VH-VL binders against Prefoldin subunit 4 (PFD4). Designs and how they scored, part 2

Target 1, 129 residues: Prefoldin subunit 4 (PFD4), of Arabidopsis thaliana (Mouse-ear cress) (q9m4b5)
Amino acid sequence: MQQQGSKSGSEMEVTWEDQQNINIFSRLNNRVHDLDDDIKSAKEKCENLEDAGNELILADEEMVRFQIGEVFAHVPRDDVETKIEEMKEATCKSLEKLEQEKESIVTQMAALKKVLYAKFKDSINLEED

## First folded at step 1 (VH-VL)

Design b7 (framework fv_brolucizumab)
Fold by ESMFold2-Fast, scan of step 1:
Structure b7 (fold): chain C 129 residues (1-129), chain A 120 residues (1-120), chain B 110 residues (1-110)
Amino acid sequence: as target 1 above (129 residues)
Amino acid sequence: EVQLVESGGGLVQPGGSLRLSCTASGFTVSNSYYMTWVRQAPGKGLEWVGFIYSGGKTYYATWAKGRFTISRDNSKNTLYLQMNSLRAEDTAVYYCARELYRSGYTFDYWGQGTLVTVSS
Amino acid sequence: EIVMTQSPSTLSASVGDRVIITCQASQDISNYLAWYQQKPGKAPKLLIYKASSLQSGVPSRFSGSGSGAEFTLTISSLQPDDFATYYCQQYKSYPTSGLTFGQGTKLTVL
């Protein structure tokens, strides 16, 4: 015999503080997804700019083709070198800041998961989706 | 020329600790490159262990967190992997690798690896 | 965790053959996929990144294609140096679920 009966699936006990922590986790998780998209875009742009810069170093052409989205133009090599370096510096700095911001959020989420899982164990799912 | 050389592997008993080193030449480990450790158990595939970013921030595979720590010593141009509470399933060749410059989590240069055997 | 599955697990071919290896992701990873070559006793070598970008120094007979969840590595005319194990690797979910590799495809002499 058990002192208490089994429950019909409604096992979760939630306080105001617990609900606040769940809500904060949800908001942080949404922010992480937004940041992941930005980080991945910035990484790809840094890669493309590095590749473009390396190709330009090996070229002997005075005029080079430069592409911005769907647009393609003939540009003096010095102008292209300057534009690539400026864009690369800006994008790589932006990437670094986005990664730093994500780390801060991930740290906060980990702290919240420890608190919530200590209380609710397997009865709550805070998986990063 | 870029070169990475791992050292510190060997036989260790379960529950023991071991520190691996990865010495870089031809670039600086604290410059623009993120560094990673990847392992490979005998006859098995590749498995990511963790990263160290610019500024010293680290990220780990979930199975490695709490047991493995990545660090660097800029004065020696060397990357480290501190492994604690070792288990038989940690037996593997451990590689250090350099991330392709900030363009993604892909690895353009690898060391030759160092074998870690965890056995009683 | 994003699971990467390669097909076939083993493949036998002759010099001069066209070889195709496939890699499937358990979810959409866009084009955040790399291919590596590993010879026995050696470290992996990066061949392809961003699904289709050829790494500097890699022979043009290697090419990558695909996006989303299905990817292929093609060797247009197999050379003796190409007998190795090939791995795909996703890098879309980092650091949320980390980096994951496929189980590998071993290419052997027929």
Scores: ipSAE 0.006, ipTM 0.514, lowest interface PAE 13.2, mean pLDDT 79

Design b8 (framework fv_brolucizumab)
Fold by ESMFold2-Fast, scan of step 1:
Structure b8 (fold): chain C 129 residues (1-129), chain A 122 residues (1-122), chain B 110 residues (1-110)
Amino acid sequence: as target 1 above (129 residues)
Amino acid sequence: EVQLVESGGGLVQPGGSLRLSCTASGFTVSSSGYMTWVRQAPGKGLEWVGFIYSGGYTYYATWAKGRFTISRDNSKNTLYLQMNSLRAEDTAVYYCAKEGWYSSRYYYMDVWGQGTLVTVSS
Amino acid sequence: EIVMTQSPSTLSASVGDRVIITCQASQSIGRWLAWYQQKPGKAPKLLIYDASSLESGVPSRFSGSGSGAEFTLTISSLQPDDFATYYCQQYNHYSPPVYTFGQGTKLTVL
């Protein structure tokens, strides 16, 4: 645990709570950078699975070739459709979770900025980029 | 097996101090997301006390600030709750709990200890 | 401080009943809500996380729904083992940085 706080005629007092807010902001900011990459990847995967499902619907063959690791298998179309739908549901749910987490964090960072900038103004620099 | 075991509860007079311990097995407290203390007064609901996260920083409920301190000893894989200036209103079962973790960090408690009773009475 | 309010505070039901417990947040918490079950003398047990995700080992008769500020826990067909107190908990804790529990819903035999 750390302690903070000093007072002088020209300095603003930094409290324990202020330091915690600064630390939390820094941690949330790092998380947002990671989330942006994860969201981009999840969006691409979700779109690719949507496209794969649409292509399968238009396919003429009842049996499709499916690769799992080192093995190619000939699988009934229904089985592949089921697997694609399961993967799409999982990936799109994951994307939704990541987007909701980012929305929550961005909202919280904005609230922390208001509190910290109201007190410290130009004496503090909270960077997002 | 992932498990938390609390100890250190007992009878304390008002104004006294008490330190609770929470020993972890099956995982490392220093690498966990959030480790939390939650209390429950007899016949009442759950009330959050405070947390410590993997980086070592702590945060407390407003009523707990200045009286309660959360710390850890990584060599013993143990969390502590130091309670000072105890009041009758602090009488409760104190639980230690760890944050759930999936592929990303989530802040719900997936593992709870059995709890330890603290009674503040004359 | 985010305030969590559960309704009802007490509920009596019979085995086989469909039970619904509601939890409201004083502000939007996204999906950052968990449900716990607590039996007398025992620690709380996680049932649902992220509003609707069922914890491993929890019976499928339990389900959660909701987002934002209003959430529900449903038990589709009540079993004897389900008589307990249920708590919701928000973990949108960075604004302000505080966890908050609902007051609890005690489910008793009718």
Scores: ipSAE 0.000, ipTM 0.496, lowest interface PAE 17.3, mean pLDDT 79

Design b9 (framework fv_brolucizumab)
Fold by ESMFold2-Fast, scan of step 1:
Structure b9 (fold): chain C 129 residues (1-129), chain A 120 residues (1-120), chain B 110 residues (1-110)
Amino acid sequence: as target 1 above (129 residues)
Amino acid sequence: EVQLVESGGGLVQPGGSLRLSCTASGFSVSSKYYMTWVRQAPGKGLEWVGFIYAGGSTYYATWAKGRFTISRDNSKNTLYLQMNSLRAEDTAVYYCARAPYGGKLYFDLWGQGTLVTVSS
Amino acid sequence: EIVMTQSPSTLSASVGDRVIITCQASQSISSYLAWYQQKPGKAPKLLIYAASSLQSGVPSRFSGSGSGAEFTLTISSLQPDDFATYYCQQTYITPPSWGTFGQGTKLTVL
């Protein structure tokens, strides 16, 4: 007869543990964005060092111009080859570590998603950007 | 359509000379690639001959230095291999191949090959 | 300078088999290795680069693994079109040695 009154709201109760998991997911998601930026930068650096190494291999001069930040130096070719290789190895190791950290975090986020979606289903949206 | 097409192979006497051509279609030989020659003797494996980089620098297998020269004509989009002082051991199918820039020498595109026979 | 050695030199298999071809470098080449397939009378075709990266257009039954000095090419379920000679190549650019190939592995019908 009269209007039916019903409040909008979640079908499920939100526990303290659920809130903790949501907060952890948000924190991990923010960390993944930071890691994606770092990984992108490390990849570009690796590619630039590979390019520089290639160019140097094709040079027939004993002395080459090497830039460190805003400073230029003239060094023996063999020294520059060694330095580029060392920098490339260091950057590649750093990249691998960053990628492993991201995989670990993504795995944790996937586990949290399964737990939260199993309980809340349509009531929650945990999307990675 | 991205292609490499070789030509110029044939029969040559020992001590003779021959020039092979490789025309590229669908990309520029002057872009950032190692444009490369690879040969294969009948029934044998693959052997790198030399390459030219986008900037014009050339590098050769030790056995090829002094006898073989790689060049290109950007206006014709064509790579050349000039072979001098040919020996019976140079008998092979010669392939033109492209390697991408980036510190690695793998060949993502190959021509069909052209046969060079060095015999009296 | 860098010598690439493949094993076996010849291999017989049946359609549907899992096939493994190995390649060994005389020194560490990190992950700078490529695999090629060559059919009689044809040019080689790139299958794998950077030890494990599948070239576009290559069937997913092909895979590569390894690093340092030991590498493998795996065909998970052999197809009739896969009977060919396979070559590995080190792509570690180092003067005076440039990219060197293994001697090849000929895969034939059992």
Scores: ipSAE 0.000, ipTM 0.510, lowest interface PAE 15.0, mean pLDDT 80

Design d1 (framework fv_dupilumab)
Fold by ESMFold2-Fast, scan of step 1:
Structure d1 (fold): chain C 129 residues (1-129), chain A 121 residues (1-121), chain B 112 residues (1-112)
Amino acid sequence: as target 1 above (129 residues)
Amino acid sequence: EVQLVESGGGLEQPGGSLRLSCAGSGFTFSSYAMTWVRQAPGKGLEWVSSISGSGGRTYYADSVKGRFTISRDNSKNTLYLQMNSLRAEDTAVYYCAKDRYSSGWYYFDYWGQGTTVTVSS
Amino acid sequence: DIVMTQSPLSLPVTPGEPASISCRSSQSLLHSNGYNYLDWYLQKSGQSPQLLIYLGSYRASGVPDRFSGSGSGTDFTLKISRVEAEDVGFYYCMQALQTPYTFGQGTKLEIK
């Protein structure tokens, strides 16, 4: 509401709605940066689990050492393979959700940017990366 | 923008060999599993082979096991399919497709335009 | 192997009318993680297949909201609320629960 007081009489005046759209854009942009960090972390975990699964193909023993949290356990190879597949699927699905959330937000930002640029043209600068 | 461009198709005799290539751009190639899917003239889609992002795991349809080899060169952003001992039933358009994840087993979010392989005597 | 069966194989529709395609799997595609590993692809004449729906019900980026996927376990449906001329082509379901990945036979959607 305070932003309305800065309005001038020109056609390119910033309305309360315009200010809200700019504020929403900024908030979404900050969330995208947070999501990028989460996506990077989840992607690395997904890739590490794939590599762990591939290494099992080279194992000759029926019992293998597997880390569960901070504890290493000796478990049957079949159990380790199942555990890795389950963790990989869960981690990769988590990654998918984060990527879908980012895509939704990026789409919203593009729509807001188009509306704001259509009205203000190059008179505003919406900073992303 | 993600792009996949296939090449290497052509006409070959039964028993011959062909090598297909798929050049990827617009994404980190090594981070995604890649797949070959084929389509015989007037027929539906048939999965042929998949390879994990690292190249460490490969999967094959029973119809091509022992004859086809999937591989990738992540330094060149290129996927390959080496086809040996070709049969008439291998005649198809071969599509390169990108999996959503490095491990595979999800869905194919982008596809190339396809390259035609014809095996006839 | 998991067998995927589509019906109908031929689907003539009047523009603006709804269309529905069924896909049945020989075994459940529902994983313990709660997802159904069933995807839908569209192949327009002279073009490559393109992703429409993944994991049973999620719409791929750029796909209009008139497309929807539903179902669980062994019975799945792709619906188009109002068919447009650009929707003509072959629709395929695919299971990604286990290798070998298998496709349905394909459904040809035609405008009449």
Scores: ipSAE 0.000, ipTM 0.513, lowest interface PAE 15.2, mean pLDDT 82

Design d10 (framework fv_dupilumab)
Fold by ESMFold2-Fast, scan of step 1:
Structure d10 (fold): chain C 129 residues (1-129), chain A 118 residues (1-118), chain B 112 residues (1-112)
Amino acid sequence: as target 1 above (129 residues)
Amino acid sequence: EVQLVESGGGLEQPGGSLRLSCAGSGFTFSSYGMTWVRQAPGKGLEWVSSISGSGRSTYYADSVKGRFTISRDNSKNTLYLQMNSLRAEDTAVYYCAKGGWLVPFDYWGQGTTVTVSS
Amino acid sequence: DIVMTQSPLSLPVTPGEPASISCRSSQSLVYSNGYNYLDWYLQKSGQSPQLLIYKVSNRASGVPDRFSGSGSGTDFTLKISRVEAEDVGFYYCMQGSHWPYTFGQGTKLEIK
């Protein structure tokens, strides 16, 4: 009787490496959740700044009333334009970086999920809750 | 992540009309100005029109004023360019781009071809 | 309208060598806030334009550090420190400081 190895009856063993991969996945999943909140906040800020800038471009007055969220002021038009441009640039840069970080992390999570599911098959549940 | 997909191009006779559409995804559409840029065969880039994120402000190149109308539907994440009284000189690939006032054109669509000939 | 003039119009370069493109505006691009709204775009054959540099010297996301921009007022330069085969295409400068927005006529960068 020649028989080399056994495909059934073997136990799946959780190695130190497997546990680290599970822990990394969990940490990355939490980071994505945090990033979603930050992205939402940055998008809302971009929207408010865009509206403020568009309102200002139609104004002919040297002094304008300025409102971003709950902030109200009467300032020189050039000062407001500079401030809105700076805030818009900073917020758009931040939004872009957050979106890139999320894409990178989602890619890493997909790779980890593939490795873990390949080894544990239906015996593991990686929830993205 | 960010994608812009143009449609609506085609062949039309001088004096005819076409409506271009640009569907945006992967970003908060209403937060950004949007722009149409065209490129005639073998030629460089020419700015056509821009619209603010809210849609309240619109800007046009002199060559298209009174003939083209830019608009947007933020509920559908879609930008439009209504082109009336078409001329042979309007023959070009029309690109949709994300960006406008004080914001660079950081993402561009694939373009849609408009040909105006008899 | 502000006229944007690029030079050279054709730029053959040996791979690994540096390249430089000039862009000059008929009027100052200094906006009321002190910034110059000058951008550089690359259009590869059969492809849509892509942003390389915005506001004179800021590299767009994903753009290699071998690309740099400089200048102010009416004289601007795009430099590539070490040209690679993937850099071939048409380069356009664009001013966004004044309506209407205007592009340069384009510079074709090609490998010798």
Scores: ipSAE 0.005, ipTM 0.523, lowest interface PAE 12.0, mean pLDDT 82

Design d11 (framework fv_dupilumab)
Fold by ESMFold2-Fast, scan of step 1:
Structure d11 (fold): chain C 129 residues (1-129), chain A 121 residues (1-121), chain B 112 residues (1-112)
Amino acid sequence: as target 1 above (129 residues)
Amino acid sequence: EVQLVESGGGLEQPGGSLRLSCAGSGFTFRNYAMTWVRQAPGKGLEWVSSISGSGDSTYYADSVKGRFTISRDNSKNTLYLQMNSLRAEDTAVYYCAKYLYSRSPYAFDIWGQGTTVTVSS
Amino acid sequence: DIVMTQSPLSLPVTPGEPASISCRSSQSLLHSSGFNYLDWYLQKSGQSPQLLIYLGSNRASGVPDRFSGSGSGTDFTLKISRVEAEDVGFYYCMQALETPYTFGQGTKLEIK
């Protein structure tokens, strides 16, 4: 039924405030693309270091368990293990920070998109892909 | 501060012998594999030999097998390269280097200053 | 033995411009663990080599973020996003998958 006057969306005035919100959304969307690249890079580094640390630790522990049947009181490679763990922690913490920043931006974009779509519906198209 | 200092280089005749030393400081020496890498005048890098942290496992480039012996004394924080039956082609700057990790990844993160070995008649 | 081939061998660059060095191996350096056993080293004139990148893409401690490593299997790249005067020297890739460890021929990076 279209007997209720003209379309509300097409009658809505695009205010200065609306245009600012659209501009903010565009800037945030651009930032998310940059951040996705940073997250992919950091995630790969974190996973590579995690794998390196796990390979080293598992090899040492498995060797002890099969040959002696008990865990060594002092592991000869503690310094090496500590260095790998420090590098992993630093890299993975950076990844966590980037992921938190993305979550914040995505939340802001979702709120902004909801406001704009509630007013304009099919009369506005926001790029997010 | 992690440091490696080489010594023992010099001039020797073909067929002669030299013993290189590499003193480590600023890290737990026994926990790291060590390596010797050489560089002939005006040429690139060539891996020579590696030794595990314990000293139990040793590895050599084919060009030096049977002539060179890598060893270490963890009580003295010192790496050695005994070079026998020297050839003119052994003329190079010899670097010692510390493995970043003894398993994975294999990379040489700290290098000494190098010591020069010249084999000439 | 695994043969490592670098290109270019001579790389003149203008300060502030990007630089890229290729390294190819005669066989795959991808280990069953998922690691690519390829390292990059820089040797400045009159100095010892220094580690830049290990396991294909991981920066060594103290290495600026303008340096990055990429690639997998047999084809690897070292990139410098903005070359600085202090980056001058010979760059070497090395495979650490198996002994004997082998280096590329070296790439001389020079300022134009």
Scores: ipSAE 0.000, ipTM 0.506, lowest interface PAE 17.3, mean pLDDT 79

Design d2 (framework fv_dupilumab)
Fold by ESMFold2-Fast, scan of step 1:
Structure d2 (fold): chain C 129 residues (1-129), chain A 120 residues (1-120), chain B 112 residues (1-112)
Amino acid sequence: as target 1 above (129 residues)
Amino acid sequence: EVQLVESGGGLEQPGGSLRLSCAGSGFTFRSYAMTWVRQAPGKGLEWVSSISGSGGSTYYADSVKGRFTISRDNSKNTLYLQMNSLRAEDTAVYYCAKGYYKGSGSFDYWGQGTTVTVSS
Amino acid sequence: DIVMTQSPLSLPVTPGEPASISCRSSQSLLYSSGYNYLDWYLQKSGQSPQLLIYLGSNRASGVPDRFSGSGSGTDFTLKISRVEAEDVGFYYCMQGLQTPLTFGQGTKLEIK
């Protein structure tokens, strides 16, 4: 309860724990931005590998053209299928892990934001940009 | 590189005053909370006082409230501790410490310390 | 005030052997943020304290991977997987959850 004979202004006192929560929110926000970039990259790679694998299913050729860096090689279809499957498993599982980490962080940020806005309302700006 | 350099320690009699300074370099001083931690001879660490990055919020251990004042000059990258009404139990090495995460309760860098002795 | 209690207070170890230090808080350090506001600091003889572990389990920059922090709520542990001569000194846990910020009594790690 507000202290008798005194009225708090719109600007409330920032307690030590409030400052910690603000700092943690900022750190989590920075991590989410890093994760968004990683997730976007991993998702595109996972989708591209899915598409490449599906394309091979429609092809009947024993030998296919595969690029490694600047060099194209003609590689047995089965070898390419194995490589795509291995890369897809690794990349898509990595994507799942990154998405789970982001979900956890977003949940933590929402909890911190709720606590801080309940106390400070419009007197504090917690940008998620 | 991050550096914190304390100064202003010395010998004082009970009831005297001292002003400690801590010069910071190698980081954006205004963005981080700063803290004073002391250590009496042969004893452990004791938190004394903290100040927010802007200087708008200050916090004190009960043993120093009303006697010590923490302040900062962000234009000079310097933290201060004004120590009034000194007591024998204030005898300690005083460390300046930088907050992690712009003022969290973790201290990622510490100065070398400055010695304060309150005795006759 | 949150009281921090360390055990043991004296820890003689043989080089290359593991070491473990416990820290207990009088109330939970797990905050609504999901973090445990507990740090571990090392103070070597004649030197300033240095940060080893922050927020329960995060290793500070430059700290060797043989150091690890674990625990949640009121019970925390600092482990050194294989002690080296340079690891001697006083180890302190600290809670950063609320003022006054409080340290444990310190644990002196020394070589047998």
Scores: ipSAE 0.000, ipTM 0.549, lowest interface PAE 16.8, mean pLDDT 82

Design d3 (framework fv_dupilumab)
Fold by ESMFold2-Fast, scan of step 1:
Structure d3 (fold): chain C 129 residues (1-129), chain A 120 residues (1-120), chain B 112 residues (1-112)
Amino acid sequence: as target 1 above (129 residues)
Amino acid sequence: EVQLVESGGGLEQPGGSLRLSCAGSGFTFSNYWMTWVRQAPGKGLEWVSSISSSGSTIYYADSVKGRFTISRDNSKNTLYLQMNSLRAEDTAVYYCARVGRWYYYGMDVWGQGTTVTVSS
Amino acid sequence: DIVMTQSPLSLPVTPGEPASISCRSSQSLLHRSGYNYLDWYLQKSGQSPQLLIYLGSNRASGVPDRFSGSGSGTDFTLKISRVEAEDVGFYYCMQALQSPFTFGQGTKLEIK
C-alpha cells in the first residue's frame, strides 16, 4: 500500500521510453482489431471444410462433383478427401496460430497498460474495444 | 445440453403413412450429417437413412427405398422421415442420431426414440 | 452388402473380470485414409444406443478408459478391462465404410 501511494512530489515527465510504450500499445491495439477479423474469417473457412469433409465420408460414389470457391470438377472421391484434409489442416492450423498471436498481444498490452497507468494514472486513456 | 427429440410415431394400417420429426438443440444443427436408425421389438439395430449437412446427399436402406423420404429444415433445426406405403416389417422404435464431425466418425448423440406400429 | 458377425451372442461375466467381444466383417473396413470404419455401440435396457468407440480404436467423449477397441481389416475386438454392473446391455459393432451401413447382430453382456 505504501509503495502504491508514493509521496514523491517529483514532476511527471513523458520520457522517450514512455512515448515508445504508448506507440507500441497503439500498434498492438490496431493489430488485435485486424486479428479478430482474420480469426473470424479463418474460423468460417475451417467450419466450411469440416462440412465438406462430412458430406464426402458418407458418399458411396467413386467420383464426386466438388466445389472450391467458384470451381466445379468431377474428381475421384479419395482425391477430394485428401485435398479437403490438407486444406482443413492448413486452415485450422492457421486459426490456431492466429489465436496464439492474439493471446500474446493481449498479454503484452495488459503489461504495457499496467506500466503506463502506474505512471500517468487517469491522465492517459488506453481504452480498447 | 446437446439433445435430439423425436416425435410423430403412432399406430397405422398397412399401406398408410406417418411423418417423423427430430428436433435438435444445443448444437449447430446445420453442421452435422443426420441419420435414422430403427429397432424392431426384441431385435437389433437397423440403419434406415442418412442425410448430409446441406441436405444434398441422401442414402437409404434397400428395404425403404421408394417408400421413405428423409429431409431436413436447417432453419428449424429439424430432421424428418416421411414414411409411405407402410408394412408390418416397419414396426419399430425409430431413433434419430447425429453423425460426428469428419475428423471423427460415429453417431455420438441419439434421441429417445419414437414408436411406429403397423398393424391391421 | 457388408455383413457384420459378432461373437459371442451372450456374454455372462463376473463383476471386476475382463470381457471381450469379437466382430468380423465380410469385407475389409480399412480405407485408403488408413482408418478402419468400424464403430461400437452400447444399448442399456430401456435406453437409446450410445457410442463407445469410433474408427476402430477411438473412445467417444465420456467413455471410461476401461473400454478399448482394436483390430484392422476384417477382425475387430472390443475389450472391457474390468466389467462393472453399469456395463450390462447389448453391444453392437457397425461398419461405416459404405452404404448400406450395417450392424452386427448384437452381444448381450450379463452379470453372473
Scores: ipSAE 0.000, ipTM 0.518, lowest interface PAE 15.8, mean pLDDT 81

Design d4 (framework fv_dupilumab)
Fold by ESMFold2-Fast, scan of step 1:
Structure d4 (fold): chain C 129 residues (1-129), chain A 122 residues (1-122), chain B 112 residues (1-112)
Amino acid sequence: as target 1 above (129 residues)
Amino acid sequence: EVQLVESGGGLEQPGGSLRLSCAGSGFTFDDYAMTWVRQAPGKGLEWVSSISWNSGKIYYADSVKGRFTISRDNSKNTLYLQMNSLRAEDTAVYYCAKSYRGFGELFYFDYWGQGTTVTVSS
Amino acid sequence: DIVMTQSPLSLPVTPGEPASISCRSSQSLLHSNGKNYLDWYLQKSGQSPQLLIYLGSNRASGVPDRFSGSGSGTDFTLKISRVEAEDVGFYYCMQSTHYPYTFGQGTKLEIK
């Protein structure tokens, strides 16, 4: 939905590079939405594992009672601590990587906005949904 | 292409020390747990030690506990094994292995290096 | 420590025939997350081990579909539907459900 520039009018001419930049911006905007969902999920998992690990620190029993739905399991405390910590490290590292990717994309989008708005001013609207 | 290249093996006397290195490439090194596995001449595989992505969790086989130290330098994509108080029974090919990344899915080994030979004899 | 027991220890096979290797653990390998941390590795003569099957039944990248893994808890099987000459070597199962991580003693597959 953008207007093409014309020599006979006052509109800016849209070059092939401009159209590619607009297309890239749209793809990056869509990726940010996907990343927000992934980040939310990973953050919840990371926080839940941190909570589980913190509660386990207060236990001084060799065998820990662990509930999975309606099933109870008794497992060595060290095994549970080790698995929770490894899962937490993996999940929290994934969260960090997703956040870094979002920061990179947001920076790219800002640069594209600056270039496109400098050329088209108010004749183009780059809104984030 | 994932590659792991071990080095630092050699001949040492009982009671001596050696330091093994494993250089990783073709993957994001700091996202994965890393492991050392050894194999004595004519024998099977024996897990030696594992280290998590940030060095926060470290595990050792009972046979090496107190003598060997696993470590990593993520800025150099390198895994290390410092071996002290060497014994004849430590004679083996030492393999570096990469653990698969995933939520709760650490310690199974999707890629292995070519190995470096450690011989402990008088 | 969890003891991993493989059988047979020696497996002579005629090319084109099926082969089966068993791996038994002294304790259940079923984790609370529903997965069995049981993997299979192949070590060809003079070469490093390579991953064949992970988490009980998943084929590693590049592994032919004639290889399959099955089982749960304490009893696991690696099957080769039709053995080829390149399959010769030592097969090892490994568990990482419980520390310390342990390997089976190995099965030598050889061509008759």
Scores: ipSAE 0.000, ipTM 0.504, lowest interface PAE 15.9, mean pLDDT 80

